# VH-VL binders against c3mjb8: the designs that were tried, part 13

Target 1, 104 residues: c3mjb8
Amino acid sequence: MRIKNKIKKRIIELIELAYITARKGDLELAREYIKLAEMYSRKGRIKIPLKYKRMFCRKCYTPLITGVTERRRIRSKILIRTCLICNWQRRYVLSRNKGSNKEN
Key: E = the ipSAE of ESMFold2; O = the ipSAE of OpenDDE; V2 = 0.75 times the mean of E and O plus 0.25 times the DockQ between their complexes.

## First folded at step 4 (VH-VL; framework fv_pritumumab)

Design B3 (at its last look DockQ between E and O 0.04; V2 from the best seeds 0.00; counts 0 for: pae O 7.2 > 2, placed apart)
Fold by OpenDDE, look of step 4:
Structure B3 (fold): chain C 104 residues (1-104), chain A 123 residues (1-123), chain B 107 residues (1-107)
Amino acid sequence: as target 1 above (104 residues)
Amino acid sequence: EVQLLESGGDLVQPGGSLRLSCAASGFTFSDYAMSWVRQAPGKGLEWVSAISGSGYSTNYADSVKGRFTISRDNSQNTLYLQMNSLRVEDTAVYICARYRYDFWSGYPYFDHWGQGTLVTVSS
Amino acid sequence: DIQMTQSPSSLSASVGDRVTITCRASQSISSYLAWFQQKPGKAPKSLIYAASSRQSKVPTQFSGSGSGTDFTLTISSLQPEDFATYYCQQSYSTPLTFGGGTKVEIK
């Protein structure tokens, strides 16, 4: 396995571990795992896949778990995700076409 | 060589307070998370608390939450455990351990342990 | 909390014997399992991490195996210095938890 692929794998594993850790109620440790993942991403020049990048709050690094650390609302075809820890909000335009979703 | 040396263990009465120290040497202290683990006489091991390398994040076992405080001074390469409202069941050897995340293996683990310091809580 | 059940609690063996210690987690912990050795009055020594990876300078007679819920520490040929208590420990989630320990005694 190429070194870059290995780094990418570790980044993903850290994010997944953070998610599990947060579900257990250990938000502080979970945030540390996310920070570590971002560090590896930066040092390795490896982009975090969008799927995984959307799994945590980009402001406070808390894994976003619906009903626990995240609130989701839909208004006028806009998905609003709110971090319940730091109140950070992200808006997504919902379109019929999978490729046209805009992050606001 | 990595070294961890605990100190501060003593005999105290229930309700008393005590502060433990762990002196670290042989590595860049601030790069590593640290933990306290305790072992009651003749019993197994119990994780007590952990702190990130920067000191930003802390974690506690439910049994000590609200009573114990973990902290560190990276300029002094020292880990601390402030223990308040001590109980008889807190009697144990308290061990500091280096908590490492190995990038290549992808798993966190303790790679170095101290010898521990004895805390006795008795009336 | 994740419970770690270690067996046996104690065993007697002779130098040169093959020794096997098992650890079972109450739920899957993937490979977030470590083994370490403790002698009376001495600092614990980490032996295995990630279920099967030996720590630096750990003798080759020590090996770890398993994933999910069932794990094994094997000492292929017991040496005089290997008489001690061994513990498993999960690092999958907090609180970190330990097995009850296995005391390896001289027969």
Scores: ipSAE 0.016, ipTM 0.688, lowest interface PAE 7.2, mean pLDDT 90
Fold by ESMFold2, look of step 4:
Structure B3 (fold): chain C 104 residues (1-104), chain A 123 residues (1-123), chain B 107 residues (1-107)
Amino acid sequence: as target 1 above (104 residues)
Amino acid sequence: EVQLLESGGDLVQPGGSLRLSCAASGFTFSDYAMSWVRQAPGKGLEWVSAISGSGYSTNYADSVKGRFTISRDNSQNTLYLQMNSLRVEDTAVYICARYRYDFWSGYPYFDHWGQGTLVTVSS
Amino acid sequence: DIQMTQSPSSLSASVGDRVTITCRASQSISSYLAWFQQKPGKAPKSLIYAASSRQSKVPTQFSGSGSGTDFTLTISSLQPEDFATYYCQQSYSTPLTFGGGTKVEIK
């Protein structure tokens, strides 16, 4: 196992922990875990997988929990995700794909 | 097509140990959280344990903490449940279940269930 | 832990009847609520997710509603294949919890 694999493990652990922490209501601590994960990613030169990047707001680092910290709205075939903490928005052009949707 | 095939259920004595397996196919296993859910004969569903897609986050029902260990081998697409210090009340069909994240809605849920494997704990 | 209270525990109905099953969470779970159908000796089958979203190929007589703590599964016109046990389940927080089930029997 090389050092980069260990750093990637830490990144994923922190993002998973941040999501759990946010679901229990501690958004400040959850954001600190995300900031640490971003720091490890930068220092180790390791990209955070897209699956995990989509789990938090890229502007304020709040974990995105549908119906709690984010709102989703569909206009035509566009999904719009809005962070309810800082109002950052991201848009996706979607067609339904049953087999490719994954856990957070 | 998603398939979840449990194995390892057996008749065991109280205090014994057993390891259950769930072979997964038809999807990218490491992208999904997995759970064990059990159902005593004639009874409702009880969540037992869950593990994240990475394998790094685990959670357990209070009734099994310290006795059961959930794990996964993502290279072999297999979910495990190690059961130690078995009790008569652990008698149930143990069912492997997958979480699906619906990107369109943003809500996860159990979307696929195995047939289950029967564990009987009897003195 | 989030307790899920499901009512009624059983009911008797005829083909064509409208059936309503309720589920209450001990704290807000937003819309993190799913409904399952289970027939004896069979694996559960997912019906509703996100409180109100129907799974692919689930017949239109099934509908879900609610948010927060109070949720309802409605079967608008029972079909012969709909006699089964129905469970609600929350995915808001671990431990994940199920309602006690509602057995829908033919009258």
Scores: ipSAE 0.416, ipTM 0.776, lowest interface PAE 2.8, mean pLDDT 88
ESMFold2 (binder alone), look of step 4: mean pLDDT 90; pTM 0.901

Design B4 (at its last look DockQ between E and O 0.59; V2 from the best seeds 0.71)
Fold by ESMFold2, look of step 4:
Structure B4 (fold): chain C 104 residues (1-104), chain A 123 residues (1-123), chain B 107 residues (1-107)
Amino acid sequence: as target 1 above (104 residues)
Amino acid sequence: EVQLLESGGDLVQPGGSLRLSCAASGFTFSDYAMSWVRQAPGKGLEWVSAISGSGYSTNYADSVKGRFTISRDNSQNTLYLQMNSLRVEDTAVYICAREDYDFWSGYYYFDHWGQGTLVTVSS
Amino acid sequence: DIQMTQSPSSLSASVGDRVTITCRASQSISSYLAWFQQKPGKAPKSLIYAASSRQSKVPTQFSGSGSGTDFTLTISSLQPEDFATYYCQQSYSTPLTFGGGTKVEIK
């Protein structure tokens, strides 16, 4: 079993835990879990899967919970996600396929 | 394509134990959080437990905390519910459910349900 | 825990009728509300998530509305296959909770 696979599993576990922790209201602890996951990603040279990268604000490391820590708006087929903690925004272009996770 | 098949339901006496399984196929199992939901005969739905895609994070209804343990084996695409110290009120059809995420709305939702397995607790 | 109060508990309707089912949360759940259909002896079928988003292949007579505490499932023209029990469910916080159900019966 590769050590990189073990580290990747730990990264995913931490991001999942961070989201649950943030939903319980403990944003400080949740950010610490994200920072630790980012540290493992950098040290191990392991890319965080896109699904999990999109679960937190990449500026302040707050898990993004719709209607709680983030706002979502769609304008002209562009999804705009705004972190309500630090006001950082990211834009995503909507494609013909509604389920597309492609990022602009 | 997506299939969820529960098994392990049985008739047991109060205080007994039982392990339920939910075999998953047609999707990447580890990408999805899973839940157990139960329905007593003739009654409504009650959420029992949930587990994250990695299996690391779990949560339980108060009525089952300390008695039930949710787990998963991602290498075998199987969800489990270990049920200990069973009570008559645990009698229900137990159904596994897959949780999906809609990136564009930002909401999680149950999108697939198994057929369920009957657990009867009586003496 | 967030209580979900669903009304009515049952109703009788004819094919073609417009049916409205309501669900009230004991606290704001934003739009973390789903609707399910269940026929006797069958697994639940997911209809609506995020209060108003129809799941794939759900017929257009089903629509959901509301946010905060008050939510509505509307069946615009009842079809023979729509006689079933309907449940709302909040996913705002654990434990996840369901409404008590609304049985839609043929008149």
Scores: ipSAE 0.718, ipTM 0.871, lowest interface PAE 1.1, mean pLDDT 91
Fold by OpenDDE, look of step 4:
Structure B4 (fold): chain C 104 residues (1-104), chain A 123 residues (1-123), chain B 107 residues (1-107)
Amino acid sequence: as target 1 above (104 residues)
Amino acid sequence: EVQLLESGGDLVQPGGSLRLSCAASGFTFSDYAMSWVRQAPGKGLEWVSAISGSGYSTNYADSVKGRFTISRDNSQNTLYLQMNSLRVEDTAVYICAREDYDFWSGYYYFDHWGQGTLVTVSS
Amino acid sequence: DIQMTQSPSSLSASVGDRVTITCRASQSISSYLAWFQQKPGKAPKSLIYAASSRQSKVPTQFSGSGSGTDFTLTISSLQPEDFATYYCQQSYSTPLTFGGGTKVEIK
C-alpha cells in the first residue's frame, strides 16, 4: 500500500473514531482525533474527502452530531447547520432533487 | 433495486465457528455503513455489529465482542460476519441491514434489510 | 445501554381502526428513533426514521411523533396488510437497541 493511501486511511479512521467517541460523550478526546486528522492532512498534503469534512466543525473540530453538538434548520430552501459548541454556522442550498444523501 | 442476500447459516455445536455473508446489489456498496442484526426464534431484534462504508471502523454488541468479527469486501459487494466460540444463545436468524444517511436532517437510519440466514447452535 | 420499552406488547384491532404504539427510552435520545414493521418469516421493513420522518414508499397511514424519551407510532386507519409486529429502535448511541415489539393482530 502506498504511503499516501495509508495516510488517507488513517485520516478517515481518525475522523470516524472521533465521531464514535463524541457520541459516547467524550467531546474533548473526539476533538483531539479531528485535530490529529487535520495535521496528517496538512503534512501529507492529502485532501480530506468532503464527506468526512462535513462530519466535524471546521472551526472548533467538534464532531457534528445532530441534536447533540449540531442544530440543523431548513429555512427558505436553505439548510443551516450550527455548531452548538462554538456557534460556527454553514449554509447549504437545497437542490430540486432530494440531492444525494452521500454528499456527506 | 437494492438487494441484500444473507448466506452461511448452519447447524453447529457450541464452541464452533461460522462465517456469514451478505451479498449486496443495486447500489454503491462502499457508500453505506452496514450492520448485522439477529433475531432469536420467537424473540425480538438485537443489534450485533456495524461497519462503516470504508470498513475502517467497527462496533460490536457486548454479547459478541471478542467472538465475532465484522468485515467487508467492497470490491465484491459483500459483508461478512465471522462468528467464533459460538454459544447456544447465539442461535438466531442473522440479518444484514443497510444504513443510510439523510444529509438534510442529519440522521442515520436503516433503510433496507435482508431476509436473513438461520444459525443454530446446539449440542 | 439505552433500554427501549414498547407498549403494548400486543393488541387486537380491526381494519379501519386507529392504532397507537408507544416507545419509551431509558434516557433522552433526542430524535434518534426509528420504527420498523416485520411480518412472520420476512425481513423487517423500515417505516419511520428520525422519530417522525416517513421513509420512501411508506403508506401515509403511518406516522411517527415524539422526542426525548417518549415516542409514538400511529396507524391512522389500519389496512389488511398492516397486521404485523412493530419495533422501535434507538440510534442515539451504541449499542443500538430495539423495543420488545408490538404485535398487531386481527380482532
Scores: ipSAE 0.809, ipTM 0.924, lowest interface PAE 0.6, mean pLDDT 94
ESMFold2 (binder alone), look of step 4: mean pLDDT 90; pTM 0.899
ESMFold2, look of step 5: ipSAE 0.699; ipTM 0.862
ESMFold2 (binder alone), look of step 5: mean pLDDT 91; pTM 0.900
OpenDDE, look of step 5: ipSAE 0.787; ipTM 0.919

Design B5 (at its last look DockQ between E and O 0.07; V2 from the best seeds 0.00; counts 0 for: pae O 5.6 > 2, placed apart)
Fold by ESMFold2, look of step 4:
Structure B5 (fold): chain C 104 residues (1-104), chain A 123 residues (1-123), chain B 107 residues (1-107)
Amino acid sequence: as target 1 above (104 residues)
Amino acid sequence: EVQLLESGGDLVQPGGSLRLSCAASGFTFSDYAMSWVRQAPGKGLEWVSAISGSGYSTNYADSVKGRFTISRDNSQNTLYLQMNSLRVEDTAVYICARESYDFWSGYPYFDHWGQGTLVTVSS
Amino acid sequence: DIQMTQSPSSLSASVGDRVTITCRASQSISSYLAWFQQKPGKAPKSLIYAASSLQSKVPTQFSGSGSGTDFTLTISSLQPEDFATYYCQQDYSEPLTFGGGTKVEIK
């Protein structure tokens, strides 16, 4: 039995659903889906894969849609992502670009 | 080298069914969302359907909802389109496309296209 | 659904000419716009994404601009190999939609 894999599948489904919901304009419902995915992650002790963790704001749980719910700026080879809902920022040092352009 | 190769196009009568395949190679297939796009003879491009890299999320153009099903087998590196209740207006070259994501810019984009496979619906 | 309107539907130009093609979205799509080139009997070739970012291996005579609802593809100096139909496409929301195309004929 792979109960852990079934919980991970549910986490991914919720984050993908949240993104779709946010693109339709319902940010309140989208945040609830992210909070539920985070709850499953904590209770099941299952790490959310990095590409999905990067899809939402860590502070307010809003799905990050470039140019809509987030702003991106690049200064001195540093990517700065800003949530436009709560102003949370995260910085990424761009020291290697090979093989980094894949589905989020 | 990224390659996408469609197959399964054929001549079918209205109301018939057909399954298209897109064989992928040269990349980690499960990391990429995929789409089907079609082009009727002498016409422009029309998006048909998309599926996430995980396979968990799908969506369809209104013109095909309820009749077409997109799926993928990540162990075989193959994308599928099951087409049921075919109509004359479904006649087109069907092309699979890979969606990439530029983390630097934050925007998705199609970066590779297959050659296409012709589906003809006529009686 | 977001409608994409291209203008003109066709044009004729000589080698060396500057060509401008426009695309208008029925609602704001931010910068979620791509441009494609398609030659007769061939698959589409991706040129531009994010309104202005050149795809890999695309010649620099191609450039894109705009955001919101109004977008432009520019060919700064038309080459013989640039005869083709050009399409814009929005990736803001599903269903994804394409413009009707602009056929560029070389006389």
Scores: ipSAE 0.509, ipTM 0.818, lowest interface PAE 2.0, mean pLDDT 89
Fold by OpenDDE, look of step 4:
Structure B5 (fold): chain C 104 residues (1-104), chain A 123 residues (1-123), chain B 107 residues (1-107)
Amino acid sequence: as target 1 above (104 residues)
Amino acid sequence: EVQLLESGGDLVQPGGSLRLSCAASGFTFSDYAMSWVRQAPGKGLEWVSAISGSGYSTNYADSVKGRFTISRDNSQNTLYLQMNSLRVEDTAVYICARESYDFWSGYPYFDHWGQGTLVTVSS
Amino acid sequence: DIQMTQSPSSLSASVGDRVTITCRASQSISSYLAWFQQKPGKAPKSLIYAASSLQSKVPTQFSGSGSGTDFTLTISSLQPEDFATYYCQQDYSEPLTFGGGTKVEIK
């Protein structure tokens, strides 16, 4: 397995672990996992897949758990995701195609 | 066991002020967003306000915006609703509710509700 | 604002009956719909979320279906403890809105 693939795998694992950790109520540790994942991404020059990038707040690195650390609402065909920890917001235009959101 | 207990409901005159409290127990209070929902006598449910777990983010229904303020003290496991400039139409049982999350589906939902506290606004 | 319309506003039924309550949204809300039960003087109880997912400890006679604008709560066999008022609620957009409620009474 190429080193880059190994690093990518670790990044993904860290993000997933962060999610689970946040779910258990340890947000501080969860954020540290995300920060570590981001560090690996930066050092390894490995892009985090969009799916996983959307799993955490880009401002405070908190895993985004709807109702706990995230609020999701739709207005005028735009999905608004709000981090409930730092109030960071992201907007996604809802495409006509099922399941595809474009970052606004 | 998760428990939510509202208090502070009273009879007040129009233009008056009142502060409601919701005491939470049985869970890590700061990990959950909370909402106030009210129910006028013999009527349905109306969402009033919400606050994030950290307290940083707040939202209000248009009917109460500028008059009501939602807040929380995570050290005391208590949710608050400061109600100013009260109107007769604000008469209702005010209920606190915990916002939850389904990990797999990603859907939000209210999973626990208090019994409510009655606020009566009358001249 | 998204308007939620429930029907019927009330119904009479007997124990063992199949009961169906409908909720219509003024616009598509995908599956962002919840159902709640409320008894007089009691806290609301969450039954269904995401249109069809049962909450923990909810009896199996309850089921939810639908997507988009039309949703249904079904009680397959009404139990004595099921006489109550039921509400739908959309989580699609702010402000959160509820249906007008359906009171299920004893025939």
Scores: ipSAE 0.018, ipTM 0.704, lowest interface PAE 5.6, mean pLDDT 90
ESMFold2 (binder alone), look of step 4: mean pLDDT 91; pTM 0.905

Design B7 (at its last look DockQ between E and O 0.56; V2 from the best seeds 0.59)
Fold by OpenDDE, look of step 4:
Structure B7 (fold): chain C 104 residues (1-104), chain A 124 residues (1-124), chain B 107 residues (1-107)
Amino acid sequence: as target 1 above (104 residues)
Amino acid sequence: EVQLLESGGDLVQPGGSLRLSCAASGFTFSDYAMSWVRQAPGKGLEWVSYISGSGYSTNYADSVKGRFTISRDNSQNTLYLQMNSLRVEDTAVYICAREDYDFWSGYYDAFDIWGQGTLVTVSS
Amino acid sequence: DIQMTQSPSSLSASVGDRVTITCRASQSISSYLAWFQQKPGKAPKSLIYAASSRQSKVPTQFSGSGSGTDFTLTISSLQPEDFATYYCQQSYSTPLTFGGGTKVEIK
């Protein structure tokens, strides 16, 4: 239990670090951090929390930053997120209650 | 009401150390990234440091790297800035500020809430 | 680092005047630009966020425009309480950087 929590912390730290790194303009290094986080998740059998999974492209591991590495469009109450690096797309249904979904 | 309240500012000598605190209230503190911004007397604003909501990730301006450490205690709703090896040019009002994020728009709004600031004076 | 050039550094205006402040980024920052107001002895106050189009609880005389490298804050009709220093700030990349400020003084 203690080890799993430590690994989980490292996973989250890496994802957050990747995001900061990407905002500094180093996308390649950022991707490496995400890949490492994914590896820890897989080996440790630890699920990455949803809020952090949404911070990067699941296909190419690039942190998703609107206007930089992702494009967002809302059509017919659906949020469409497009990765500008690999064109990977995900769709989200707009909920009536905009809950606070903090990714940082 | 959402509020940030800084404390800890003082007069110190060059090379000295100081720890600032920022008490948050009126919102879920752990959900928000926080920053320190400073303003030298009669000058503009300068970003100093950033910390994620979880506290697991931090970032610093080059001018303070290696000397300043940002941290937070989410159980106490408090942000900290440990300042070591202080220089005369570090003299400023230090202000804590909140960063907001909207998932649907995908944008970060930095510094949507500000504290009143606390004065740090470094002088021989 | 992204440099933010704000102009003018100061201006004098009268109540009721239209005031325009410009902010230029050294590179494109998309819409990651915010405007802040600061009065003497007070902390800055958020005014406008260009990206989210969110406006703080500020009077309607304030408006923001621009994208890429050039941004503008407009006060359509200057009010007595609007005399202050204004700052632009980019959040496109770290380090976060501010413009040099524009002091709006009474004529």
Scores: ipSAE 0.659, ipTM 0.889, lowest interface PAE 0.9, mean pLDDT 93
Fold by ESMFold2, look of step 4:
Structure B7 (fold): chain C 104 residues (1-104), chain A 124 residues (1-124), chain B 107 residues (1-107)
Amino acid sequence: as target 1 above (104 residues)
Amino acid sequence: EVQLLESGGDLVQPGGSLRLSCAASGFTFSDYAMSWVRQAPGKGLEWVSYISGSGYSTNYADSVKGRFTISRDNSQNTLYLQMNSLRVEDTAVYICAREDYDFWSGYYDAFDIWGQGTLVTVSS
Amino acid sequence: DIQMTQSPSSLSASVGDRVTITCRASQSISSYLAWFQQKPGKAPKSLIYAASSRQSKVPTQFSGSGSGTDFTLTISSLQPEDFATYYCQQSYSTPLTFGGGTKVEIK
């Protein structure tokens, strides 16, 4: 099958591995996996699915583990995620008519 | 309606093999990590194995490593557990369970959906 | 591996009683803690995730609290259908581990 499918599989594998590695406490290695996944995405021009892109800090490549490497605050229907390593913030608003707060 | 339905449980002798299936319906199967959990008669719950939504990451309890293999077929919405070299202590109801990620809390909702289970009995 | 210790292992209570069940992790699991209910002959049912978030359609008498290593499930007023065994489970790191269970029986 096509080389793009193999590259996408590798990207997802690396991001999943990075998250597990970070949960075991090795943030240095976890960042290396994320950087490699981003490199494959860039070179292959393959978009990382949003689900996986939201699993790490896009500034410092640290996997985001709530209560460990990131902090979350909710204010007036706005979720604020803060990376505890580099202090980068991302803000998310509730969808009015979705009926769920789960990300697809 | 979200459903998980296990099958393949049977009576086998020690050293035998079985393959369990878990048919998923009512949700996008490939988006969810899955686990097998077992419960020996009269005992508590024991996690057996995990597989990521993609199928690329797996993990096993030490008691089953090297003997059990978890897999999934996302095109058929089916989770599998291949059990080899079965022992009497593997006797249990085997239950498949779904894990979900709650984006707003940032925590996983481990085992938010459970199947009914399938009985595996290992005895001479 | 993260051990989960549940207390008590069993208790007797009457309809209308307030019941508390505790679960202690051998190391911090942040809020990666879930609670399950299991009735005899039935599959477990999810009650609480993220230590305190009630699962969809779970009655309001069930509440969870705690973070880090110490967690509590509270049933504010026992109903006849609440006599069951309850389990906690950590989802922080594999192997995913359960508490030993708490059997809630009719006094």
Scores: ipSAE 0.546, ipTM 0.818, lowest interface PAE 1.9, mean pLDDT 88
ESMFold2 (binder alone), look of step 4: mean pLDDT 88; pTM 0.877

